# Ledger of designs, part 2: VH-VL binders against Large ribosomal subunit protein bL21 (rplU)

Target 1, 133 residues: Large ribosomal subunit protein bL21 (rplU), of Prochlorococcus marinus (a2c733)
Amino acid sequence: MAEKPAAKPKAAAAKAEAKDQSDSYAIVEASGQQFWLQPNRYYDLDRLQAAVDDTVTLENVLLIKDGKNDTTVGQPYVKGASVELKVMDHRRGPKIIVYKMRPKKKTRRKNGHRQELTRVMVQSISIDGKALS

## First folded at step 1 (VH-VL)

Design lec11 (framework fv_lecanemab)
Fold by ESMFold2-Fast, scan of step 1:
Structure lec11 (fold): chain C 133 residues (1-133), chain A 125 residues (1-125), chain B 112 residues (1-112)
Amino acid sequence: as target 1 above (133 residues)
Amino acid sequence: EVQLVESGGGLVQPGGSLRLSCSASGFTFSSYGMHWVRQAPGKGLEWVAYISSSGSTIYYGDTVKGRFTISRDNAKNSLFLQMSSLRAEDTAVYYCARGSYDYIWGSYEPYFDYWGQGTTVTVSS
Amino acid sequence: DVVMTQSPLSLPVTPGAPASISCRSSQSLLHSSGYNYLEWYLQKPGQSPKLLIYLGSNRASGVPDRFSGSGSGTDFTLRISRVEAEDVGIYYCMQALQTPPTFGPGTKLEIK
């Protein structure tokens, strides 16, 4: 176990909800984490396996708010929903401190490294091929 | 069945030029990044160049920057390496290889998951 | 650039015996994701390289279970539990964390 909480800091803030109900957004799940994404906005996420200008598609969509329309909630995922992300660039974030722990002896040494980030733009949110906005 | 077939190698004089080609089949070529890796006779492997699936991102090894140009034609499932100002130390077998340059949350694709058979380039007077 | 080293550089083995190859990197290959970005490749005589192991310990498709990868940070090991004649070739480790990707010098495994 680490001296500090073992959980890594997130590269970008994941928002489980939006305050402005008139805006379109999606809540997606990737690798056990939830992300709140709006169309035509940039996000810095943990490094993605994609080259700059390539598209990443997310299909585990938990919830979609379609502008001024009602919210669609998944069971657990919204059927036919997807979010398209365009990779903008790769970045280095703040230095992260990692603590090593041995089963039989507590290690006092710590390692530091910079968190690797990928900047993405949300290009579209769609249900059954129809883009919301 | 994933298959990569290189061609265009041969004997060339120092200062000369050659264009290598790699023909891909058995997968959606436009969805994968591609690499060139070389191996000098009796030596180890050296990464040469990378091009992303769309062609928008390109990286070169320091030994070939300014002399080699990587490109692709997704409509023809083809990868290219244009080599200029060739030197004796460029003598090698050149492999094309399929692979990713970065990773996605919780998933990973290797740098070079499939390789071609290679094409030999000899730079000699 | 990240420098990769391997030992031994030449490894004669008796058929059926175990074999072990060490790989070291000049800097840690442990990513913030918790994975070690190290791969192993085998080049059999007269053939192109083939992927054996990715992310330090995961076997590639079609690779026999007698091959295993282990290690973390800067020190990695490839093990073959019982060497077969078809395993002859040069084994390369490669770091996939930093650009440019860099290979070790290779270990030549040969049958006695």
Scores: ipSAE 0.005, ipTM 0.530, lowest interface PAE 10.6, mean pLDDT 78

Design lec2 (framework fv_lecanemab)
Fold by ESMFold2-Fast, scan of step 1:
Structure lec2 (fold): chain C 133 residues (1-133), chain A 120 residues (1-120), chain B 112 residues (1-112)
Amino acid sequence: as target 1 above (133 residues)
Amino acid sequence: EVQLVESGGGLVQPGGSLRLSCSASGFTFSSYEMHWVRQAPGKGLEWVAYISSSGSTIYYGDTVKGRFTISRDNAKNSLFLQMSSLRAEDTAVYYCARGEWLVPYYFDYWGQGTTVTVSS
Amino acid sequence: DVVMTQSPLSLPVTPGAPASISCRSSQSLVYSSGNTYLEWYLQKPGQSPKLLIYKVSNRDSGVPDRFSGSGSGTDFTLRISRVEAEDVGIYYCMQGTHWPYTFGPGTKLEIK
């Protein structure tokens, strides 16, 4: 008798997502972009060199809102702030084809490239080692 | 227990617009990625659009890019597909499907579909 | 985009006989995680598609053990060890390794 396969992976992370509706967030700078991150949410970020299950800490935090509706604005970064991410998986993104729109060069054709993405779970948002509530 | 119910389909003229909705129940909607998949009459399945659980990451199939916009409202457990510049080849049954990105890249639950007919 | 092909496109089968469907991808479906994201879906007449197999060989919950998936890289097979009347429908393979996701053209399984 074979055991019935699960319709979806029994990931602890999926159960954690169902339980956390945090009002807290951080705006962080990574890979030349700004990301709006909430605790216990999945995000696709590019260009992280990390293995699945690794933890990555982001320290270039531009702004934090905690659960008390307090807002801390960086100049440019919030002192002592960090966001911890857990790497869930890697994914190849859609192909991007680069062409000049106006004027369009008939001799300029580049093969498309795909974005390399890393799926991460936001584990915590902290200031001076203390997690936001 | 998990249910996805599509609505908003109908008859529309070429060049027109429609907005499809998908109402989710029986699970924590904000924790799952969502997709739209379509099927033209008598044809196979075609993936249309993806949106991440937070709404921050969005991808489209090449046939709809620039004309369709996927969005979600996690507070209302709803997924949307705003369709513009509709063409005869967009005629299809449109399915809402739930996805999981972490390990399997599959559609574990599908709605019953809503029919879009683009014809003059 | 990754092109998915299936063979045969029409598969008449005697009840109780085995059946197999082949699926090929235009490029490798092995992801950087080491997983291969190849799925099989069944669409019964008048119904929405349903997941049968994920990650090449894993049966979804409630799928009978007469269904099995196998393969690697670019070549995949769905096998039904003993076809039943309820298995009639169109079978689609799909790849989730590369964006955009792409489906095969479908194989119509019918009872003869």
Scores: ipSAE 0.007, ipTM 0.524, lowest interface PAE 11.9, mean pLDDT 78

Design lec3 (framework fv_lecanemab)
Fold by ESMFold2-Fast, scan of step 1:
Structure lec3 (fold): chain C 133 residues (1-133), chain A 120 residues (1-120), chain B 112 residues (1-112)
Amino acid sequence: as target 1 above (133 residues)
Amino acid sequence: EVQLVESGGGLVQPGGSLRLSCSASGFTFSDYYMHWVRQAPGKGLEWVAYISSSGSYIYYGDTVKGRFTISRDNAKNSLFLQMSSLRAEDTAVYYCARELDYGGYAFDIWGQGTTVTVSS
Amino acid sequence: DVVMTQSPLSLPVTPGAPASISCRSSQSLLHSEGKTYLEWYLQKPGQSPKLLIYEVSNRFSGVPDRFSGSGSGTDFTLRISRVEAEDVGIYYCMQSIQLPLTFGPGTKLEIK
């Protein structure tokens, strides 16, 4: 691997295949976790109860950045905001190595596991019915 | 020894059905995603289908969707591919493959293959 | 679907000489978490394919160090520093970031 993308707030795009890429994004809350989502990008999220090709709408939107426009911050959620996801696939995630270190003593334990994930395409991000550009 | 052994191939007429089996040994079968990959005579590799470790997640290639059904029996360490409405273009060697546990869909162990011939 | 292409499709080599095979994808194979899901397989005559390299550059267990993989985005290379008789066969690249999984057409490596 020669290239390392910058760390993201939570969810990362699975790949950047979208032709019309935008710098708009939403931060969404689901199951106590926050996800950073951009339109027309794929993401791997914790397993969703939905079939492949189904549409899932997320309404717990904490923040929206609309390209070069102002950022809208929720209190705690942005009123009228939603993110529409299309379920692409259900899959398992990367193997995760869990590392623990005691403050005074260095004791390392490694446990590998995989999460069940749902790959989604972000179809649209909207606020009050208006889709982001 | 980690091993996958396919069986069930043979000659079948167009429109017919055939069930392929893959027996796994030497590893905990229930921990792995499993795949079917085929290869037509003199041609390259074509991915056919996968099934998750629990059997809950399944995906098919467009050429076989609606005609083939992948399934597994973890208690018997067995993977299956039920093929129906077979066409001449389904003629191939069919391999079962174990997915490497790394995040992508790489195949670290392959069976020897079983030959399916669809002809009149 | 992600289209995979390879060049050359036929590669005659002299024993002991180096060899290189190129693989291109119709779209980036980079996952947003920084991993690129590109694999290389070798199918020897009359045998099942075997995994050589995963995640662009990681040699699978037991694969000789004369094999190396490199690349990023949409362009990838498999290199053999010194070709041996046992390396004869068809080499396939595969993308494993998106369903359906897709293979390149294969490169046939032959001894001259």
Scores: ipSAE 0.005, ipTM 0.560, lowest interface PAE 11.5, mean pLDDT 80

Design lec4 (framework fv_lecanemab)
Fold by ESMFold2-Fast, scan of step 1:
Structure lec4 (fold): chain C 133 residues (1-133), chain A 121 residues (1-121), chain B 112 residues (1-112)
Amino acid sequence: as target 1 above (133 residues)
Amino acid sequence: EVQLVESGGGLVQPGGSLRLSCSASGFTFSSYSMHWVRQAPGKGLEWVAYISYSGSTIYYGDTVKGRFTISRDNAKNSLFLQMSSLRAEDTAVYYCARDEYSSGWSAFDIWGQGTTVTVSS
Amino acid sequence: DVVMTQSPLSLPVTPGAPASISCRSSQSLLHSSGYNYLEWYLQKPGQSPKLLIYLGSNRASGVPDRFSGSGSGTDFTLRISRVEAEDVGIYYCMQALQTPYTFGPGTKLEIK
């Protein structure tokens, strides 16, 4: 599948917010994958060991984009960089979308387990304690 | 059969309150985020509120913030919309809808039949 | 908020003829993921809305292949290759890029 060999940063899942977002983002590394995260958006990431309303701090930050002109690239990680996530809830992901969109194939589909996911809100992206948002 | 059934609509005076319910059947309600969408007589659709599958994340449309409260009871397969400080402009058919969320997108793939709220003196 | 507009607002069509509806957004709905967060819904007379298209161009389950969605950024089109009597109703586009979710004003498709 193209998902596994993909070299490009990818958000596990994201939901749009009502407000216009800044051009700021962070690319973080977890479990050999890169995730692209923007401030004030929520994402569904692989299950995190944290309770609802906890704050999870990601420190393996590969790149920070602060607006349109500023980019800091890690070697491999940006020193002093962190992304703070607030755990919103734990959820089950959907089964493969192609089977859901094809009723005939859905009835012939194997029973599969849903991915365990944690929904998080990106509260802040910072370098040395200074927030970008 | 996947089904959503709204109830609780009726006639209410301006400034009054109503509680709408939506009963889910035919699917695992606790695994899905839910929405309320309304439609004023002869007008288009207006998104009202969102609640995540666990109830932890909630969003409202600008016209109802501070007046409406969305909630759910997963043990009862039920979604609720508590409406307060009702105005004539809240007169509408209120639909509940299931959100099939994956990989950063949402779609309202299943809708109820709607329940009518009329705010009039 | 993202403002959605549609044209035409009224679309009389001869049975069997093709039809197209335009949807425009005040802001780009193209996300950095490469997806356009634009959906199409159909509300038949006296019924609740039904999902037709999600992510700009993907047909929902049970939607006939005569329906197709296209476009990117701010300009989107819903096409019906051959209109049937059952297709009458009001068509709405909706953006799902950011809250509040916003619908277009609707296009009423009716048979001539």
Scores: ipSAE 0.000, ipTM 0.526, lowest interface PAE 15.8, mean pLDDT 79

Design lec5 (framework fv_lecanemab)
Fold by ESMFold2-Fast, scan of step 1:
Structure lec5 (fold): chain C 133 residues (1-133), chain A 121 residues (1-121), chain B 112 residues (1-112)
Amino acid sequence: as target 1 above (133 residues)
Amino acid sequence: EVQLVESGGGLVQPGGSLRLSCSASGFTFSSYGMHWVRQAPGKGLEWVAYISGSGSTIYYGDTVKGRFTISRDNAKNSLFLQMSSLRAEDTAVYYCARSIFGVVDYYMDVWGQGTTVTVSS
Amino acid sequence: DVVMTQSPLSLPVTPGAPASISCRSSQSLVHSEGNTYLEWYLQKPGQSPKLLIYKVSNRDSGVPDRFSGSGSGTDFTLRISRVEAEDVGIYYCMQGTHWPPTFGPGTKLEIK
């Protein structure tokens, strides 16, 4: 009973000031995948159903690590835990195909098929409404 | 207990204005997008407006653009719908609803009881 | 905007019999992340809509297992295995994949 792909946390991109940040993180489940997220870091995730500047709350939190090395493990989810993401931008990944119909006519146009991504900032990781950092 | 309670509905004349309120309790209001959905007498559900948790993103249905303004006050756990230039076709029960959206789920999971707006001379 | 259609619009059912409601969308409801954001709501007379099913087939908390959702792409079905008196009301499908959210016209389920 093994899944393909393996259930391993993913981190796409991160930027944070090391001297001001704790090493807290959350592992969240989304669409059958696990994501390793730290507060005040940017991540590129598969496109979210949200607009730029929206806040998206993820509640399927599998694990939270506090900056004090305390760890809370879910069974399967940590009760009362959530991760708040702010949508920063919608991005397109590498172009894989181009499909053009008739531009400037009353027809539809596809200019390419690329992986649709949403850049998010992890605003906070919280348990019962209390932020960990 | 998660609850939404609407108020502010009433009888108003065509061309008039009315402000609806929705009071939220039992959850972190600022973390959730909020919607207004209406239902005309004997008709189906029609989505009216959306506002993101931060208040930065706002969307309107085409029938209300330019006439309705959605807003929120996260410090007071309150959602508002300012309605102007009201028409007979705006007569409906107005519901506020909470949404969860992201990579895992999008849906309106909690709804208020509704407040009735009647536009009639 | 995505147009949602339902059939039938009126559904008289004998108590204890199964019931099935179809919902179709004018565009695919598969999101880029792989999920399909199609929900079913039930509105009983004089009451607010209540969520029954989210993401095509997941029952909301407290919803009886008599209710099941299925489908993919543009074609979806809500099934009630054995209709009970408390199931009377108007059933709406809704899509959340594309902005703005749009509802079907509703299906009125009534006991014969």
Scores: ipSAE 0.000, ipTM 0.507, lowest interface PAE 12.6, mean pLDDT 78

Design lec6 (framework fv_lecanemab)
Fold by ESMFold2-Fast, scan of step 1:
Structure lec6 (fold): chain C 133 residues (1-133), chain A 122 residues (1-122), chain B 112 residues (1-112)
Amino acid sequence: as target 1 above (133 residues)
Amino acid sequence: EVQLVESGGGLVQPGGSLRLSCSASGFTFSDYGMHWVRQAPGKGLEWVAYISSSGSTIYYGDTVKGRFTISRDNAKNSLFLQMSSLRAEDTAVYYCARDLPYGDYEGYFDYWGQGTTVTVSS
Amino acid sequence: DVVMTQSPLSLPVTPGAPASISCRSSQSLLYSSGYNYLEWYLQKPGQSPKLLIYLGSNRASGVPDRFSGSGSGTDFTLRISRVEAEDVGIYYCMQALETPLTFGPGTKLEIK
């Protein structure tokens, strides 16, 4: 798709300096991509349609790990599971190769568009309204 | 802030030619791919042509291949559609639209002009 | 060419009621990237079209959360959870997987 040789689904999982030792996480699906999300962590996701300080709820949860307890696997989604994100900032990445159509021949010319990202804080991961601990 | 203004439409005889223009303002034109989309009276939308930000990649709809030419002048913030061998079925409102990518592989028509009317009739 | 179809073509709805529009493609719009190259546009009377949904399910900036897109491969749905008067217009799906880009025939949403 993109001109870069290692173009793969973007991972949002930057884990930076965790001291809370939380083992809980959720794997969620958004826009065909999977994200590994932990409570109280920042992530850069593809642009979300929300204002700064708004809360966005993701409901397509594929898997939840509740600390050292059992793992719940979706069929394909975990019923009643949700992840609440707080929008922190909207950002632009560096200019990228843009590929909207599937052309027969790949072009080698850069078109100079910039990636749009939204930084979010994972506020909570819950099943049927009960937050993970 | 972002504005696209089409011009150059009008009445033309079958077999004639017209050149449509789209003037862009409020953004860095050279960073965006551009499209032409048309709509015949009372009909749906039909994609006409695409040109990448640099002008290196161009695609056309099947009904206009060989008759229409899309081009751009980044120094003038302008998009063009040269139409030749016009037919009655080319009668439509012609819109220019900006192709804004969101991340890798993504693009869509995020802003549209107000349209310019082309009527091909004897 | 990829052929796009929509149903219904005419959709009268009561204010506040939910509405759904189906879109089908003649071939899969799911690419190796994991994305479905399917978009939804709304054209209000006398206006230019506006983007509602891109890549199958992502809401465009400024689009109310009562709009949602779903589906994968060849079958897609646009849903409006509670229809408002301002939602009147013609809804088009479009595939962006292959050239030529092709639109569905449109679905006219009207208030009863």
Scores: ipSAE 0.000, ipTM 0.498, lowest interface PAE 12.7, mean pLDDT 78

Design lec7 (framework fv_lecanemab)
Fold by ESMFold2-Fast, scan of step 1:
Structure lec7 (fold): chain C 133 residues (1-133), chain A 122 residues (1-122), chain B 112 residues (1-112)
Amino acid sequence: as target 1 above (133 residues)
Amino acid sequence: EVQLVESGGGLVQPGGSLRLSCSASGFTFSSYWMHWVRQAPGKGLEWVAYISSSGSTIYYGDTVKGRFTISRDNAKNSLFLQMSSLRAEDTAVYYCAREYDILTGPDAFDIWGQGTTVTVSS
Amino acid sequence: DVVMTQSPLSLPVTPGAPASISCRSSQSLVYSEGNTYLEWYLQKPGQSPKLLIYKVSNRDSGVPDRFSGSGSGTDFTLRISRVEAEDVGIYYCMQGTHLPYTFGPGTKLEIK
């Protein structure tokens, strides 16, 4: 029935904000692996030695994309870059089966165990003190 | 109230098939790993299978591997065990149990269903 | 597979007496993060199993303080300080450190 509904200012403003949502990210080296991390996103990383609600800062940043600006590539790390993570909880991922290799023959499945993960929230990504959105 | 309720048990002939269901209520089913554990008449407990909270990770005990399939439907808060090529030794009460998906919690079978009886007989 | 053994398999006790059940694993149950996934379950006659103790010594919610768990590595004990009639049933230890999960054979606790 609303042939010509009036624009909703609040909805229009929300849509404009969503259009400007940052797709900024950082690629960091953690636990021998590389991770693509975006602000305000949850990630499961290999178990960290930190308590729930602690903040962990990663400085081995390989690349930063500032959503509206140029991408900065490290050599190998971006100088002055850091990613701040908040520890949300410690989780287990898939239970894994460990095969122990003998020097002269392959062993069957001997041990299965739980994969240790730490769930983190990316609180901020910054370069030279400037936070990305 | 947190509850698990099994159904689908019955009498089945050797070589037959049967599907068990486990209905969850009172908690966030999608946050829990789910297990099937069975108990033959007058015998002890035997772990059968698990499925991770997302459904991506599944493991079976050697006695049932290749014959049983565990699955879940998080939208329906339901866990399933499809049993095929049933043998007399599969005769048991089958329980479903939940296990929380965190290292700092109990990480144990803190809630069990009432069980459903499967009898494989000719 | 990890083999779990229990002793005794049959435990008759007088009301009010203490009781103790031993559980042993064929290999260490300590996981790399330091947790030991050893649990105790009680199955009362005609009922489903119920969690009593998790991670060796932690009582599940609602479990009376008469129950206590202890141990490390491969040797574990469940103790009941004062056995009551409601405690009758079969007690199982279980390990969740190694795949597949394995249960002990069970200890039947009966009132004399």
Scores: ipSAE 0.000, ipTM 0.558, lowest interface PAE 12.3, mean pLDDT 80

Design lec8 (framework fv_lecanemab)
Fold by ESMFold2-Fast, scan of step 1:
Structure lec8 (fold): chain C 133 residues (1-133), chain A 123 residues (1-123), chain B 112 residues (1-112)
Amino acid sequence: as target 1 above (133 residues)
Amino acid sequence: EVQLVESGGGLVQPGGSLRLSCSASGFTFSSYAMHWVRQAPGKGLEWVAYISSSGSYIYYGDTVKGRFTISRDNAKNSLFLQMSSLRAEDTAVYYCARDSSGWYEGYYGMDVWGQGTTVTVSS
Amino acid sequence: DVVMTQSPLSLPVTPGAPASISCRSSQSLLHSSGYNYLEWYLQKPGQSPKLLIYLGSNRASGVPDRFSGSGSGTDFTLRISRVEAEDVGIYYCMQAIQTPFTFGPGTKLEIK
């Protein structure tokens, strides 16, 4: 239960499997953001505190859409719902150079920055022990 | 110096099997995902297979799925492609390539490639 | 599968002239992170492919600044500001947003 309105769901896909797709998805809340996640799809998320091959379970599931047009809406979270993520790899995004220039003084600053990401695969989406299909 | 060296190519009959190897040096092999990419004579590049840094996540191109198996041995800095049920259409130069999405080096894309090893499937 | 197309497929160019290669994808390569999962590779005659551009517009290590990548979603361009003899080869775009990863058919750049 948040005091602020939930943000619009983010769809996230990286190097993902093209085939074996499903119309099923879950909208989950993690790190103050909403994510739209489908089974058997890969997503690059902000760095997670997990080792490669670990399973991360998300339980703050806001909504589940079964591919057979069934929709379950949480209040705020769907009871018994979970999304299992397998950590595939830790990755760094490209180095970002931020340029700052102060008015009237032609002094330039550069600051190198690298984003850290964790690639995860949505292993399963389930409610009350039953996986979505 | 960062390097990938491939071996194991050769002439094989249709229906046969062959195992390709790729030896990595000059970098922390266990921190990088790896690819196999092939190129048939006079044709373009075709992605074949992917294996994650840990070896737990594996994907194949549609033409090789069920016939080829990618694997790795991080302790020996080696990548493998076991090919079975080979067809004339599998004739190509096979490249191994490092996926620079690895945590330690921080970049995306296949930034290091082997020299390629030639596989010819013919009777 | 994501289908990649390139234009032109053959590009004769005069030394010192600019060159542009177009790459189109059958679906968006824009990830929710704001990155385009598109890469450009160059294969010089008799050599292995080399990475030129990653994530749409980032130059790989050692790639001259005369190379640049641009575009977003489904339409991408590789530009060479002043073509040199060493740039001869086949240029491939590749999508890395979903498996199977797919290459474009390649554009052969030739010196006139």
Scores: ipSAE 0.000, ipTM 0.542, lowest interface PAE 13.2, mean pLDDT 79

Design lec9 (framework fv_lecanemab)
Fold by ESMFold2-Fast, scan of step 1:
Formats: sequence, C-alpha cells, structure tokens
Structure lec9 (fold): chain C 133 residues (1-133), chain A 123 residues (1-123), chain B 112 residues (1-112)
Amino acid sequence: as target 1 above (133 residues)
Amino acid sequence: EVQLVESGGGLVQPGGSLRLSCSASGFTFSSYGMHWVRQAPGKGLEWVAYISSSGDTIYYGDTVKGRFTISRDNAKNSLFLQMSSLRAEDTAVYYCARVYDSSGYYLDAFDIWGQGTTVTVSS
Amino acid sequence: DVVMTQSPLSLPVTPGAPASISCRSSQSLLHSEGYTYLEWYLQKPGQSPKLLIYEVSNRFSGVPDRFSGSGSGTDFTLRISRVEAEDVGIYYCMQSIQLPYTFGPGTKLEIK
C-alpha cells in the first residue's frame, strides 16, 4: 500500500475532519505545503537525504487532533509538538520510458527515468514528549 | 482545491521570446512531474516538454528542441517555459499539466490541467 | 514517432444512444512490464482537456460509469453507453510509452 504525499488544502482538511472525527492526526508544514499525517501510516515522499531506518522529526505542526480529546490549533505552530517519521525504504515511482520497439543492438529494455521516493512510517505524533493515544 | 494557473502569454513577433509561468496550488508541487502541452487554433493537442519532480530529467518535442527551455522552482510552486526564436507555427494555447501517479504503478497520465495561456506569433 | 489515429473524426449521436470511438497506434503500447500506456482525454468546448481513462480501461476519479475503455496492443476503443448533452466535445487518445508523447487527431462528438 503506497500513500501519496499528503499536501492538504484547507477544504480537503475540513472533509477529512468530518469523515474521521475520532481519529488522531497532525497537520504539518514542510517546504511551504501542508501534510495530513496519521500515526502508524505509510507515506511516500520525494527522496529524503536520510538512510533506511533513520528517524526524521517534523516540528512545524499546525494542528493536532488527539482522538476524542481536544483539538490543539497552532498560533501558527503548536508549541512542543512533533511528528516522528521512520525511513522504511527508498523507492522508484512512475517510470518514463525511452523505449524503441525494435532496438538496433538488442531487444533489451531501455531503462527510463523514475521519480525517487522515500517511504516513511509515521511512528508518533507528540506534544511535550507525550505521544497521542 | 488542486489548481494550475498559466500566465505570460501574449502577442510576439517572429524571432521573439516569451516566458510562460504555471503556478501550482493545493498539492505538493515538488512530488509531481510536469508537462507543457499546446494546441494551435482549431487543431489538436501537441506535447511540448516534460520535467521530472526534482528537475533532473527533461524531455522536449522535436519541434521545440533547442528553442524552448522548461524549468521549475519547487520553493515557489512554479513551472516555467522559456520560449525563444518563436515562429508562426508556435501560435497556440499552452497548457501546463501534472503527471498522475497512483500507488507506484507506471502512470504518465495528465490528471490536472491549467486553463491555458495564449501565445500568438505574428508580424 | 508513434502515430496515433482515430475513427471516426466526426461523430454525431442521438441523446441516449451509445457511441464508440476507435484509436490505433503505429506500434504496440504494451510495455514489457505489463503496463499499456494508453489514455483518453475529453476537451469540452472552451475548456481544458480532462483525463477520462488511463491504462486503457481505468476510469479516472469522477468519470461516470457510462464511459468505458478497452483494447490491447495497437487497437483501442472508448465507449459511451448512453450519450448525454454534457459529453459533447473532442475526444483524444494518447500514448506515453515512447518519446515524443503523441495524441490522436481527436474525434468531435456532437448531439444530432
């Protein structure tokens, strides 16, 4: 299961909240975009400069919903909030084919360019060192 | 909402230059490959250029190769097409489009298109 | 270059009637990895093209189930089971297996 990198506009965020009001999630700002992240879910992001099994921490957290507990909205960022990602794998995405059906030398497939992706697991979302339930 | 907005089109004389821009919003621009596609008045669609999500891989259609340069600025969520040595045959509506990728399968389908910007090359 | 052709180029249809558009490629669009790089797009009057179908037969999000795609290798068909007024426009097939990416000439669907 691959999950697309979540850059959620406000309207999509509102829909997601209506659908899953009891579930925990964080909205995080990275590279000028907003990501909608849930604990224990995989996300495929553009290639990160991190090794497999490394942990990457995101600290610009705009909003946290802690299941049935209060929703915390940042001003603009939630103080003491962080999201920990574990790098699972480096992957290749869509393949651009530069393929001749009748190659001169061999019928060997010409490799095309593929987007470099990093699969991450959301390990935890926390506020002041306490993980969401 | 997911949106692409082109700008920079206009009237230009043969041999002139124009720079087209495409502004992306509502998605993580840096995660998608981008295309330029054009359509001459009353004619069909013609693929112009491609740039990968990172900007590392670039391809051009034969009619524009050596005259057009595609580029992107991921920090500004913007795609560009620098056009030089313009010819009457370059008169068209220019669309930017993103490539669709569904869960790691090989999909090179243009799922989102801008509204287009018109380039007219005449003397 | 892979040459794409479509038939018919002009398709007048009665509302509620079925319609079919053929697309042919000069070379097979099947990649050795099992994927067939064939898409269909609809351009309504005064609008940008919109993706209808990818990989021969997969409907894109929001596309009504009255649209279906089929085919393999070099011969492909787009079918509309019951044509509605909103379906008017130009239909294009496209291949993305080989550079340069190429479109068919388009089929103009009109209501009689």
Scores: ipSAE 0.000, ipTM 0.500, lowest interface PAE 12.0, mean pLDDT 78

